# Ledger of designs, part 26: VH-VL binders against Rho GTPase-activating protein 19 (ARHGAP19)

Target 1, 207 residues: Rho GTPase-activating protein 19 (ARHGAP19), of Gallus gallus (Chicken) (q5f3g0r98to304)
Amino acid sequence: MSLKRKEKGVVFGSPLTEEGIAQVSQLIEYLHKNLRAEGLFRVPGNSIRQQILKDALNSGTDIDLDSGEFHSNDVATLLKMFLGELPEPLLTHKHFHAHLKIADLTLFDEKGNKTSTPDKERQIEALQLLFLILPAPNRSLLKLLLDLLYQTAKKQDKNKMSAHNLALMFAPHILWPRNVTANDLQENITKLNNGVTFMIKHSQKLF
Key: E = the ipSAE of ESMFold2; O = the ipSAE of OpenDDE; V2 = 0.75 times the mean of E and O plus 0.25 times the DockQ between their complexes.

## First folded at step 14 (VH-VL; framework fv_zagotenemab)

Design p2 (from r3 with light chain S32Y; at its last look DockQ between E and O 0.65; V2 from the best seeds 0.56)
Fold by ESMFold2, look of step 14:
Structure p2 (fold): chain C 207 residues (1-207), chain A 118 residues (1-118), chain B 112 residues (1-112)
Amino acid sequence: as target 1 above (207 residues)
Amino acid sequence: EVQLVQSGAEVKKPGESLKISCKGSGYSFTSYWIEWVRQMPGKGLEWMGRIYPDDSDTKYEKNFKGQVTISADKSISTAYLQWSSLKASDTAMYYCARQEWDYYFDYWGQGTLVTVSS
Amino acid sequence: EIVLTQSPGTLSLSPGERATLSCRSSQSLLHYEGKTYLHWYQQKPGQAPRLLIYEVSNRFSGIPDRFSGSGSGTDFTLTISRLEPEDFAVYYCMQGTEYPLTFGGGTKVEIK
């Protein structure tokens, strides 16, 4: 897959736009053809090839992703880098605590005690509403991302990447709190990872 | 409503070929695994294999590998189980079932009875 | 492969009684991602199996509260707290922790 020439300096580190989504979607499209790569999104790519690819995307230089020059891990790492370099997380600062609350929604037994069973119906409804109030470009890219991670997890037997493993790799790149230390994030990481796991598994129901 | 509808009962002779079907409706067919399960007369359930219809990614139980072919035609939301040469020991009820995550089968077809006798 | 052993083979009871069905695995069913993929199905005569309980203890949609599952590691139990006439059937456990997916031999719950 060749990358078409793009506007210089627009893609990485900039607020998310439809042009940025178009550029990133080329990476996502390539990754859909490479879902069998073992350790996809976990195993890092080569830093030199990643920088070449990043520079080419920012400068609009054509690169043939199918040439054999780049590995799927280079492209996968670049996708995570793009998400983590956004000025605001894809899921937005505003909704950080909403995601924590949604991850805590579980069924109650007949005695009224909280169980460990996720309340799937209520979590889906809450996420549908939360996604509807995302900025339009965020919602659009989120759908593309979750569809990719869903399909990656469906090939877990081949690539060894479960929905949970993918959540571990992606949660810190798409959701972080405003003005809080990394220690505060670590105290909530299990809930965030479970929430992202749920989003991956049920992505077709969320949009 | 989610449904898996299987083709009708078959009476065959040893050595004949057979292809039975499982048509899914009421859901995104390509997003779910189709699992095949055999039940010999008066016996329990045996997992035979599965297919992911989106890309035909297939997995077989070792004793069925090479003995049957699992396939799918996603354009008509249908999965297939096929024998090139039936044996009398293939007489059984064959079920298809759907699996999304976590390896449980939430919806089952009604079953196809295959009888092989000379 | 993982062998699931169900006991008893046949359980003869009357409506209103409690049924306790055992499923024992030849090895732990705890998956590497921290879940236990032990599931229970009911099969009535002339019908396809239907899912009752997934992941040890979670009732599937539409399954009455009288069905419950418990256990861990290698030992699992299906309990029917008060048998109804429609509960007389064969019950199978199944594991999804590793391939090949395997079923237990079944427990027939029949009317005394």
Scores: ipSAE 0.581, ipTM 0.792, lowest interface PAE 1.2, mean pLDDT 89
Fold by OpenDDE, look of step 14:
Structure p2 (fold): chain C 207 residues (1-207), chain A 118 residues (1-118), chain B 112 residues (1-112)
Amino acid sequence: as target 1 above (207 residues)
Amino acid sequence: EVQLVQSGAEVKKPGESLKISCKGSGYSFTSYWIEWVRQMPGKGLEWMGRIYPDDSDTKYEKNFKGQVTISADKSISTAYLQWSSLKASDTAMYYCARQEWDYYFDYWGQGTLVTVSS
Amino acid sequence: EIVLTQSPGTLSLSPGERATLSCRSSQSLLHYEGKTYLHWYQQKPGQAPRLLIYEVSNRFSGIPDRFSGSGSGTDFTLTISRLEPEDFAVYYCMQGTEYPLTFGGGTKVEIK
């Protein structure tokens, strides 16, 4: 479900609002129609075009993404930037540790024995619960984003962006605490990336 | 319950056309690839190709490309495998199977036996 | 394409015995994602294949504990700890690391 309300501009770097989600939704909708570009979300777009889009979004100016003026990489990069500039990741600071533990906890069976791989069903249930306790705007945008990434990954033969690759691109923006470096998270980077990969792959079951 | 139900056995002559079906139920049909696998009599399993029913994106194994056509109708949760002109060498069991992300086939149809003889 | 070689072609055993099936790949099945997409299927006569093990060592839902998978790189093993009468079938390994997807030639486990 996309929000098509363009009542107010979105401000990059500001807290997430319903208005902001509505503005970002148009980018997501556009991208759903343009998933074939190689390296989508990895290959940077044109910085000038991105700035034009950003300014339009911030000012609430109508944008015609179908005019041909913009490329999918511009829109994709801008979406990623928007997420990265949020004062708090979509999954919030509050639940960061919970996400770190999910993979570990799901490696145990009902008897408490360690298994070789996480229980997928248990992991899905855990994520469902965590997503239920997210702020409503965060949950809404997360759903839209994960749906987009799911569809992007389904076209990985064309765009070369697997769920794992997408997770590498988005995990720092939607899951990592702000003001931390990769070195600070070195021990947990793999877990975090795997977690986001899992979210993308199973996104259709998480909401 | 996840199920793939294939159409019944076919007996054909060389040169005839054929279209067999695989209907999925018990899951989101558009979220999984449908894979086709051939098994010639007394032989092993051969991957033929796949289709993503949502947009009908297809991939073929090189030996089957141009020899068969894989299609789908998502409105009725059905995938198809078809020949324009059958050969005797097409005699085999044909399976459809479901695949999502990890490149394993978790659920299989019961198979469709195709016999092509003069 | 990746070639999977299964051995032995036929394994004759009695109920209660341990079965060890091998699958060797022509190249490493370790994917860049860090996963190894080697899977095992069981096919009984007149039936469709069914998934036993996925990603080397994970039992699929409903698969008994007597089935286990192991291996890495190019060498993989399916083990049946104690054969049950219903376990006599053909077993196939499959790789999903690279296209085209390929199967091994199969190992027939038959009653001695």
Scores: ipSAE 0.479, ipTM 0.812, lowest interface PAE 1.5, mean pLDDT 92
ESMFold2 (binder alone), look of step 14: mean pLDDT 93; pTM 0.944

Design p3 (from r3 with light chain H39Y; at its last look DockQ between E and O 0.49; V2 from the best seeds 0.00; counts 0 for: pae O 2.02 > 2)
Fold by ESMFold2, look of step 14:
Structure p3 (fold): chain C 207 residues (1-207), chain A 118 residues (1-118), chain B 112 residues (1-112)
Amino acid sequence: as target 1 above (207 residues)
Amino acid sequence: EVQLVQSGAEVKKPGESLKISCKGSGYSFTSYWIEWVRQMPGKGLEWMGRIYPDDSDTKYEKNFKGQVTISADKSISTAYLQWSSLKASDTAMYYCARQEWDYYFDYWGQGTLVTVSS
Amino acid sequence: EIVLTQSPGTLSLSPGERATLSCRSSQSLLHSEGKTYLYWYQQKPGQAPRLLIYEVSNRFSGIPDRFSGSGSGTDFTLTISRLEPEDFAVYYCMQGTEYPLTFGGGTKVEIK
């Protein structure tokens, strides 16, 4: 027999497992080394290379992401696909409207009118509480994801991806309602994007 | 508590080298930009450059490029500003500051006074 | 680079008076992302600057409500509604819309 039996299993389209998180973590680790790619997470990768990588992760086949065979856009697109293909969003269906409420916690002006400026202290506290009640695998992956997006946004002078731009790309992949309607999404899309923007920018304080 | 603590005042002669430090504490040092600001005696504030300590990514204001070196040692949460050969015109107060987001400086070091004279 | 011009250079006032400080930029400070990156800092003698106002009009944590900021485009104002003894200092505006980051020349608010 050979030296080591390779693990395999379904990673994409399945509930989060420790094996799945470990496999996806390799993508995240690679992306941390490639944060300067212009349009990272916005520019799509090559569909053929993505399918090769997806199949390898699902089967446990050994791949060398540093070989030069794959582009950072391939890996970035695959990460978004993994998140969007989860049976339930990373932030869970149960908390969808809680996130809308948190995004609506804003400061008031001198006249007592609500502004568009986030109430940073209250939003941080509310998100800390929500994150504590996430399932442990969801919380662990969310931490890895938000740290990656934080660091990507810190390199926006090179990659052209602000925290807001990243939120636009990631919000639909990590947070959606159980009964998705076009009207519900349209009515609340700004709040969702602002909420994810806030999570990215303040991720260092949320865990 | 977020804090930036700078090295003490320096009195130097022209031609000498100098490396001053800025140590960050109370936050994840590698995940924030450190900005350097000069204030000549009796004058205003001048942005000199910045560093991202995680990977030492640096950016210099054009007139300071080649005149100073900005560096960091992330293992000890410290950023540096360095001259290979000081000039009398380098006499100034030097501040480090942290950029959180949106290009503002939320925390400042106490400053390092550098005096260069014969 | 964006030049910030502050006026007046010196503002001599008594405690209890209202102070109005102007900052004018050579270009619009409205960023393509929709935010205006204009900031105000206070510096007392022998001290580091401290942030007062971020993004035109938002008071930083712990800043008294007598400080307010306003303006848009190229013209911005810092107002101190009723000067306290501790408010006599130099005030700098700064822009973050593009690098290099630049400061205004400062307005010294001094006791009359």
Scores: ipSAE 0.597, ipTM 0.816, lowest interface PAE 1.8, mean pLDDT 89
Fold by OpenDDE, look of step 14:
Structure p3 (fold): chain C 207 residues (1-207), chain A 118 residues (1-118), chain B 112 residues (1-112)
Amino acid sequence: as target 1 above (207 residues)
Amino acid sequence: EVQLVQSGAEVKKPGESLKISCKGSGYSFTSYWIEWVRQMPGKGLEWMGRIYPDDSDTKYEKNFKGQVTISADKSISTAYLQWSSLKASDTAMYYCARQEWDYYFDYWGQGTLVTVSS
Amino acid sequence: EIVLTQSPGTLSLSPGERATLSCRSSQSLLHSEGKTYLYWYQQKPGQAPRLLIYEVSNRFSGIPDRFSGSGSGTDFTLTISRLEPEDFAVYYCMQGTEYPLTFGGGTKVEIK
């Protein structure tokens, strides 16, 4: 469920607030109605239109996303930017190592033997627990986001954005520690992307 | 428990219309694709098409496009396969199956035998 | 479409013997995501197919250890290490790498 828009604007680059979530929710709601665009979240929108939207959000100005002035790629890119500009990733710095470890731990059976495929049920349980200990705003936005990405991925035949592709786009913003390079995470990039892919695919069971 | 229950066997004549059903239970019906598979007598499995019950998005194999209609009623967790005009060549077992993200079909209906004869 | 060719058409064996079933694809089943979407199903007479193996080598839940899958690219194998009486059935490979989804012609494992 999306939060109702509040009168106060959101400030990009600031810590996540309830007001911020409310403002972002309108973008998410719009996108739910416009998931068919090819390369959604991958193809950049128009930078001028994005800036207009960003300014409106920051100032708390009313936005009519249904006016036809904006394209779905504008809104999608702006949402991604918002997440990327958070002081810390949506999943927080605190739980980064836990997410890295989940993939490893779920590769072992009850007897401690390494399996070729992670135990999905165990992974779901682990993520459920981690999400319960997230800050409330983070958890709320995460739920909205993962639901959106879930629905986007379900339309992958049209928009060409699989859960995996979406994970590639969002993992750096919602999971990676800030001020790290891909080289710094080289050994873990695959695990992280797979983790986010898993979150998207199983999002309906994680909250 | 996850179950797909299909409608009973059908005996029809050429030219008649038919609609068979597949009802899902024990899971979120709108979150999984329903796949339809044909198996002619003594033959192998053929993918016909699929539907996403939440929005009724459909995909057909090219040979079945226009020959059958796949639909769903999510309010009663039921998917349908229908013919406007049956042919003798439509005689087969028809299976529905569940698919989520991975392309495998993890749960199957028991099948509906359709016999079309003069 | 991707064509899957299974061989042999029929395999006659006795209980306790090793069964090796082949599935060959007309093109590589390696997806751009790095996964190979090859699946094996078992179908007994009068029953719906049952999933055995997913993504080449992963046993589905509840599938006995005697079933194993292997392969890469265009060549895949299902192995039954020691046939049990209940294993005599038809086995189908399926690909999900691209649409349309396609099945192999099947291999019938029958009792000698």
Scores: ipSAE 0.387, ipTM 0.782, lowest interface PAE 2.0, mean pLDDT 92
ESMFold2 (binder alone), look of step 14: mean pLDDT 92; pTM 0.929

Design p4 (from r3 with light chain H39N; at its last look DockQ between E and O 0.60; V2 from the best seeds 0.56)
Fold by OpenDDE, look of step 14:
Structure p4 (fold): chain C 207 residues (1-207), chain A 118 residues (1-118), chain B 112 residues (1-112)
Amino acid sequence: as target 1 above (207 residues)
Amino acid sequence: EVQLVQSGAEVKKPGESLKISCKGSGYSFTSYWIEWVRQMPGKGLEWMGRIYPDDSDTKYEKNFKGQVTISADKSISTAYLQWSSLKASDTAMYYCARQEWDYYFDYWGQGTLVTVSS
Amino acid sequence: EIVLTQSPGTLSLSPGERATLSCRSSQSLLHSEGKTYLNWYQQKPGQAPRLLIYEVSNRFSGIPDRFSGSGSGTDFTLTISRLEPEDFAVYYCMQGTEYPLTFGGGTKVEIK
């Protein structure tokens, strides 16, 4: 479900609000129509065009994304930037450790034996519960984002962006604690990326 | 319950056109690929191609490209496999199957037997 | 395309015996994402194939414990620990690592 734009602008780097989500939603809607670009979310857009869009969003200025002035890579990169500039990751600092444990806990069968692959159904259930306890704005944006990434990944033959590739691009922004380096998370990077990959693939069942 | 139900057996002559169907139920039809698999009499399984019902994106195995057309009507949760001109060599069992992300087919239709003879 | 070779073509066994089926690929089935997309299907006469094992070793929902998959790279095995009467069927391996998707030629498990 897409949110309609409001007259008030969104401020990059500020805490997530419903108004902010409504403004960002127009980017998501645009991207849903433009998922075929190769390397979407990986290939950077034009920095000048991105800045124009960013300023417009921050000021609440009306944006015509269909004018042809902007490219899909501009919009995609800006969305990623917005997520990265949030004070905390979209999945919050509070739930970081929970996400780390989900994969571990689901690697055991009903008898307590370790399995090579996580139980998908159990993992889905765990994520469903975890998402229910997210702040409402976070949950709303997460749903929109994961749906977008789901659709993007479904077009991977065209855009070359698999769920895994998308997870690599977004995990640092939506899941990693702020002010940490890849080295600090080295032991858990694979787990986190796999977790986000899973979220993207199963997004239609998580909300 | 997830189900794929295929249309009934067909007996045709060479040169005739044919369209068989696969209807999905018990799940979000637009969220899964529909795969088509051929099995000639007494032979193994052959992947023919697939369709994503949401936008009708298709992929064909090279030998089936141009030989068949895969389509879908998402409004009625149905995928189709069709021939413009059947050959005797098209005699086979045809299966539809469901695939999401992982490259396995978790649910299958019961199959449609197509017999092409003079 | 990736060619899957199954062996033996036919396996004659009695109920209660252990069945070992092999599937060899012409190239590694390890995907760049770190997954190996090798699956096993069972097909009984007059029926559609049924998924048994996905991604080398994962039993699909409802599949009995007597079915197990193993392997890596290019060599894979389906094992039926104790054959039940209902297990006599044709078994196919399938790879999803690369397009086109391909199946093995199948192994028929028949009653001795």
Scores: ipSAE 0.401, ipTM 0.788, lowest interface PAE 1.8, mean pLDDT 92
Fold by ESMFold2, look of step 14:
Structure p4 (fold): chain C 207 residues (1-207), chain A 118 residues (1-118), chain B 112 residues (1-112)
Amino acid sequence: as target 1 above (207 residues)
Amino acid sequence: EVQLVQSGAEVKKPGESLKISCKGSGYSFTSYWIEWVRQMPGKGLEWMGRIYPDDSDTKYEKNFKGQVTISADKSISTAYLQWSSLKASDTAMYYCARQEWDYYFDYWGQGTLVTVSS
Amino acid sequence: EIVLTQSPGTLSLSPGERATLSCRSSQSLLHSEGKTYLNWYQQKPGQAPRLLIYEVSNRFSGIPDRFSGSGSGTDFTLTISRLEPEDFAVYYCMQGTEYPLTFGGGTKVEIK
């Protein structure tokens, strides 16, 4: 049962605050300027530089991300770390099974039988409603995150990161059930990844 | 209603320049790649290249690279295909099409016939 | 680059008949992320192509049920279960799995 000690003003490992969102927004802005890095979000950064950056953000020390001291992979790893260390997933525990159900929405043929073709319009409508009932800080950060991942995927020719690859990297950091069981999570991993892939591809229609 | 409207047919002589256009409407123009496709008379379809209008990022098929220029003006939702010096072998129908994800072209322009003859 | 070979070149049939069009790829179209980017387009005389089927078997919005796609790996089929007068056209397959994007040579479906 070892928990991380929390200190006053700590950004990582704490519930979302206005300060935390502001600091993460700075990481996201930097990453928007560095979308052409090959393997962005997949290739890990340097652990020493990452810890320096994390400590600076937690202490409020000024850091110039554009100074050249940090590699884009350092910042990308830190963003994933921030999301995964939240006490509750960005998409919330409550909506875990809703996301599984949405990923399974398909078109019906003229006889009324379920097909294998995704029902894009219904999935968008369901996600729009689900995002509207998120806590306001979660919805705001989710928009910033999905916009970043959308633009990263649009640069796939350069960075080699498809929306699917990005979903594999991010799904475990933004969506997990309250009571995690290994079998339930593995049973649903493909649907979770497909759901996040869909969110990335259609992010501009979801907000 | 999603629509791609291309500029009208062109008759040109070898050596002349030409810029043809593709105007998108009824959708978020900057969210879709614009793809250019050539169809020579009586022949099939050839992918030429594409542009992402948001930042003008381009990609060319190998044999068209350096032979044409693909550009866009996102302020007027328009993509362009241009030649600095036309050849008779450029005689063809030229289509624009849009692509959001997964490499299928869901809507196409009506085509621009370019005829190059001496 | 990936070559798509369509057969037959021409298919002469009557309205009401079933059409089966083949598209063969020089290499597997299965992408590492698990999708197969094989699409079908219809081009009527004097008109632009229009999308029928994407990702092997998904009918695009507004495309009638009589059009269906199937296949995997390197071998793909477009089927028109019952030809209508408006279906006499040229049909192209296209792959998006690798750049450059490439089209097949086309199959012309014409009235017998």
Scores: ipSAE 0.705, ipTM 0.850, lowest interface PAE 1.2, mean pLDDT 90
ESMFold2 (binder alone), look of step 14: mean pLDDT 93; pTM 0.944

Design p5 (from r3 with light chain L30V H31Y K35N; at its last look DockQ between E and O 0.62; V2 from the best seeds 0.56)
Fold by ESMFold2, look of step 14:
Structure p5 (fold): chain C 207 residues (1-207), chain A 118 residues (1-118), chain B 112 residues (1-112)
Amino acid sequence: as target 1 above (207 residues)
Amino acid sequence: EVQLVQSGAEVKKPGESLKISCKGSGYSFTSYWIEWVRQMPGKGLEWMGRIYPDDSDTKYEKNFKGQVTISADKSISTAYLQWSSLKASDTAMYYCARQEWDYYFDYWGQGTLVTVSS
Amino acid sequence: EIVLTQSPGTLSLSPGERATLSCRSSQSLVYSEGNTYLHWYQQKPGQAPRLLIYEVSNRFSGIPDRFSGSGSGTDFTLTISRLEPEDFAVYYCMQGTEYPLTFGGGTKVEIK
């Protein structure tokens, strides 16, 4: 019946579903096998090939990413697009300010002055709690994403993508405020990037 | 608790082969680089090379390339350092270490003393 | 290859004294994004090295606050504000900015 077809094949721009996560997981699995591509997640792919792949994912068709038809940069760009096109950010609007406060948890010097050095133990503990209270689909996808970015950063010698560079590429796609203005984003962008950098570097301890 | 446990001391003659081990526990073994460091008797520390156990991606310091083999068996969370033909100059303490981020070594094995003498 | 020169080779001090150890690099240790990959390790006789300080000044977990690191560019210092009996050891600096990874020659801190 036609109603069943309307429930299937809508992935981009809709709330997270199990079908959407399954489709995105295919992209993530492929990228795990292609971590050595120079500039992965920074260098854009081909827009025509990306649209073909996007249409296939939305229709629910299986696609052979290993066929050689697509390049790793096509798949990497699509992953970013999927995350940025969600109606609500992966990390949720509700927790936006919590992430800003967590990024501001830094060590104090011997005179009691605040430093720029992250308080690693406090940030890990706060992020563990915050991730536990995410909606289950969001937490599941976040784990897959952060593991991918962790492994990408571990291959920095080959792909030239540090955890910081990856955070720059991904932060605007996974976390933004409920009522976004250009001024709000600019004032908080460094904290957001540092927070995502920390999540990538310590992802093995956050789940 | 993160641990790196190395195989016991070895006494060998020149020309013999040897494979020493470094077993990681208490963490995701495949997701961290393992570094090998030599310390000759009474001397400082020398970086020898590294391996990423997930895919066996390796890198050697130039003087050790072709002189040793670095490998890993991820199914048993173990990295190896291997010689096909030992020399007296290989007499040293050998450490494995786990690389955290930013190229610092956060946990070290206890060391394996290798003595090569005629 | 980056050469790290540690001085002095030996520091002879009494418990309770302040120790100042120098590490000088042949090249700047500033990496991409401005990070400086200079690290300090302690090695007691018969033991493996242990990490003390990473990225110039960050104390590793469980390291007492009497240990501190400072410096920039090519000149770095490890300071032990009040020597304890367990602090008499050899201290190594290490750089992670480029391959091959290299260590300094070490500074032995010994009881006078």
Scores: ipSAE 0.598, ipTM 0.817, lowest interface PAE 1.7, mean pLDDT 89
Fold by OpenDDE, look of step 14:
Structure p5 (fold): chain C 207 residues (1-207), chain A 118 residues (1-118), chain B 112 residues (1-112)
Amino acid sequence: as target 1 above (207 residues)
Amino acid sequence: EVQLVQSGAEVKKPGESLKISCKGSGYSFTSYWIEWVRQMPGKGLEWMGRIYPDDSDTKYEKNFKGQVTISADKSISTAYLQWSSLKASDTAMYYCARQEWDYYFDYWGQGTLVTVSS
Amino acid sequence: EIVLTQSPGTLSLSPGERATLSCRSSQSLVYSEGNTYLHWYQQKPGQAPRLLIYEVSNRFSGIPDRFSGSGSGTDFTLTISRLEPEDFAVYYCMQGTEYPLTFGGGTKVEIK
């Protein structure tokens, strides 16, 4: 469910607000109609056009994304940028360790034996629970985002962006703690990426 | 419970048109591809093509492209396989199956037997 | 297209015996992301195929533990540790690494 655009602007780099979500929702809605671009969310858009969009969003200026002035890669990159500039990742710092643990716990069967692959049902249940305890704005935006990424991945034959590829692009922004490097997370990067991949693939069951 | 229910057996003559159906239930129909698989009598499985019901995006195996049409009506959670002009060589069992990710078919219809004879 | 060759064509065994089925691909089934999209199906006479194993070694829901999959690259194996009467069927491997999706020719497991 998309949120209606509000007249009030959004500020990049500020804490997530309902107004901010409403403004970002228009980007998400646009992207839902434009998912065929090769390398969507991977290929950077035009930096000048992105800045124009960013300024408009920050100032609350009306934006016509359907005018043809902007490319899908501009909008996609801007969305990613917005998420990356949040003071806290979308999944919050608080739940970071829980997400790390989910992957580990779901690798064991009911008898406590290690399995080759995570129990999908258990992982879904665990994520459902975690998402319920997210702040409301975070949960709302997460739902919109994961729905978008789900649909993007469904068109991977066209845009060449699999759920895994999308996870690689978004995990640093929505899950990684701020002020950490890839080296700091080296041991957990695979788990985190797999976790986000799983979220994208099973997004329709998580809310 | 996830189910794919296919239309009943068909007996046709060469040159006739045919449209068989596959109805999904127990899941979000628009979130999974419907795959069509042919099995000629006493033979193995052949992938024919697929459709994504949400936007009706289709993909065909090269030998079936132009020979059949895959379509869907998401309003009634039904996918279709159709021929404009049947051949005797089209005699086979036809299966629909569900696929969401990783290209495995987790649930199958019961199959539709199509017999084409003069 | 990727060609999957299954062997043997027919496997005659008695209940309680171990069955080993092979599937060989004409090229590596390892996808760029590291996944291997080799799957196994069971088809009993007069029935639709049923998913047994997905991605080489993962048992699908409801599949008994006597079924196991293994392999890598181009060589894959389905093992039935102890055949039950209901296990006599045709088994197909399938690859989803590249289009078109392709099946093996099948291995018939029949009662000796």
Scores: ipSAE 0.495, ipTM 0.818, lowest interface PAE 1.4, mean pLDDT 92
ESMFold2 (binder alone), look of step 14: mean pLDDT 92; pTM 0.940

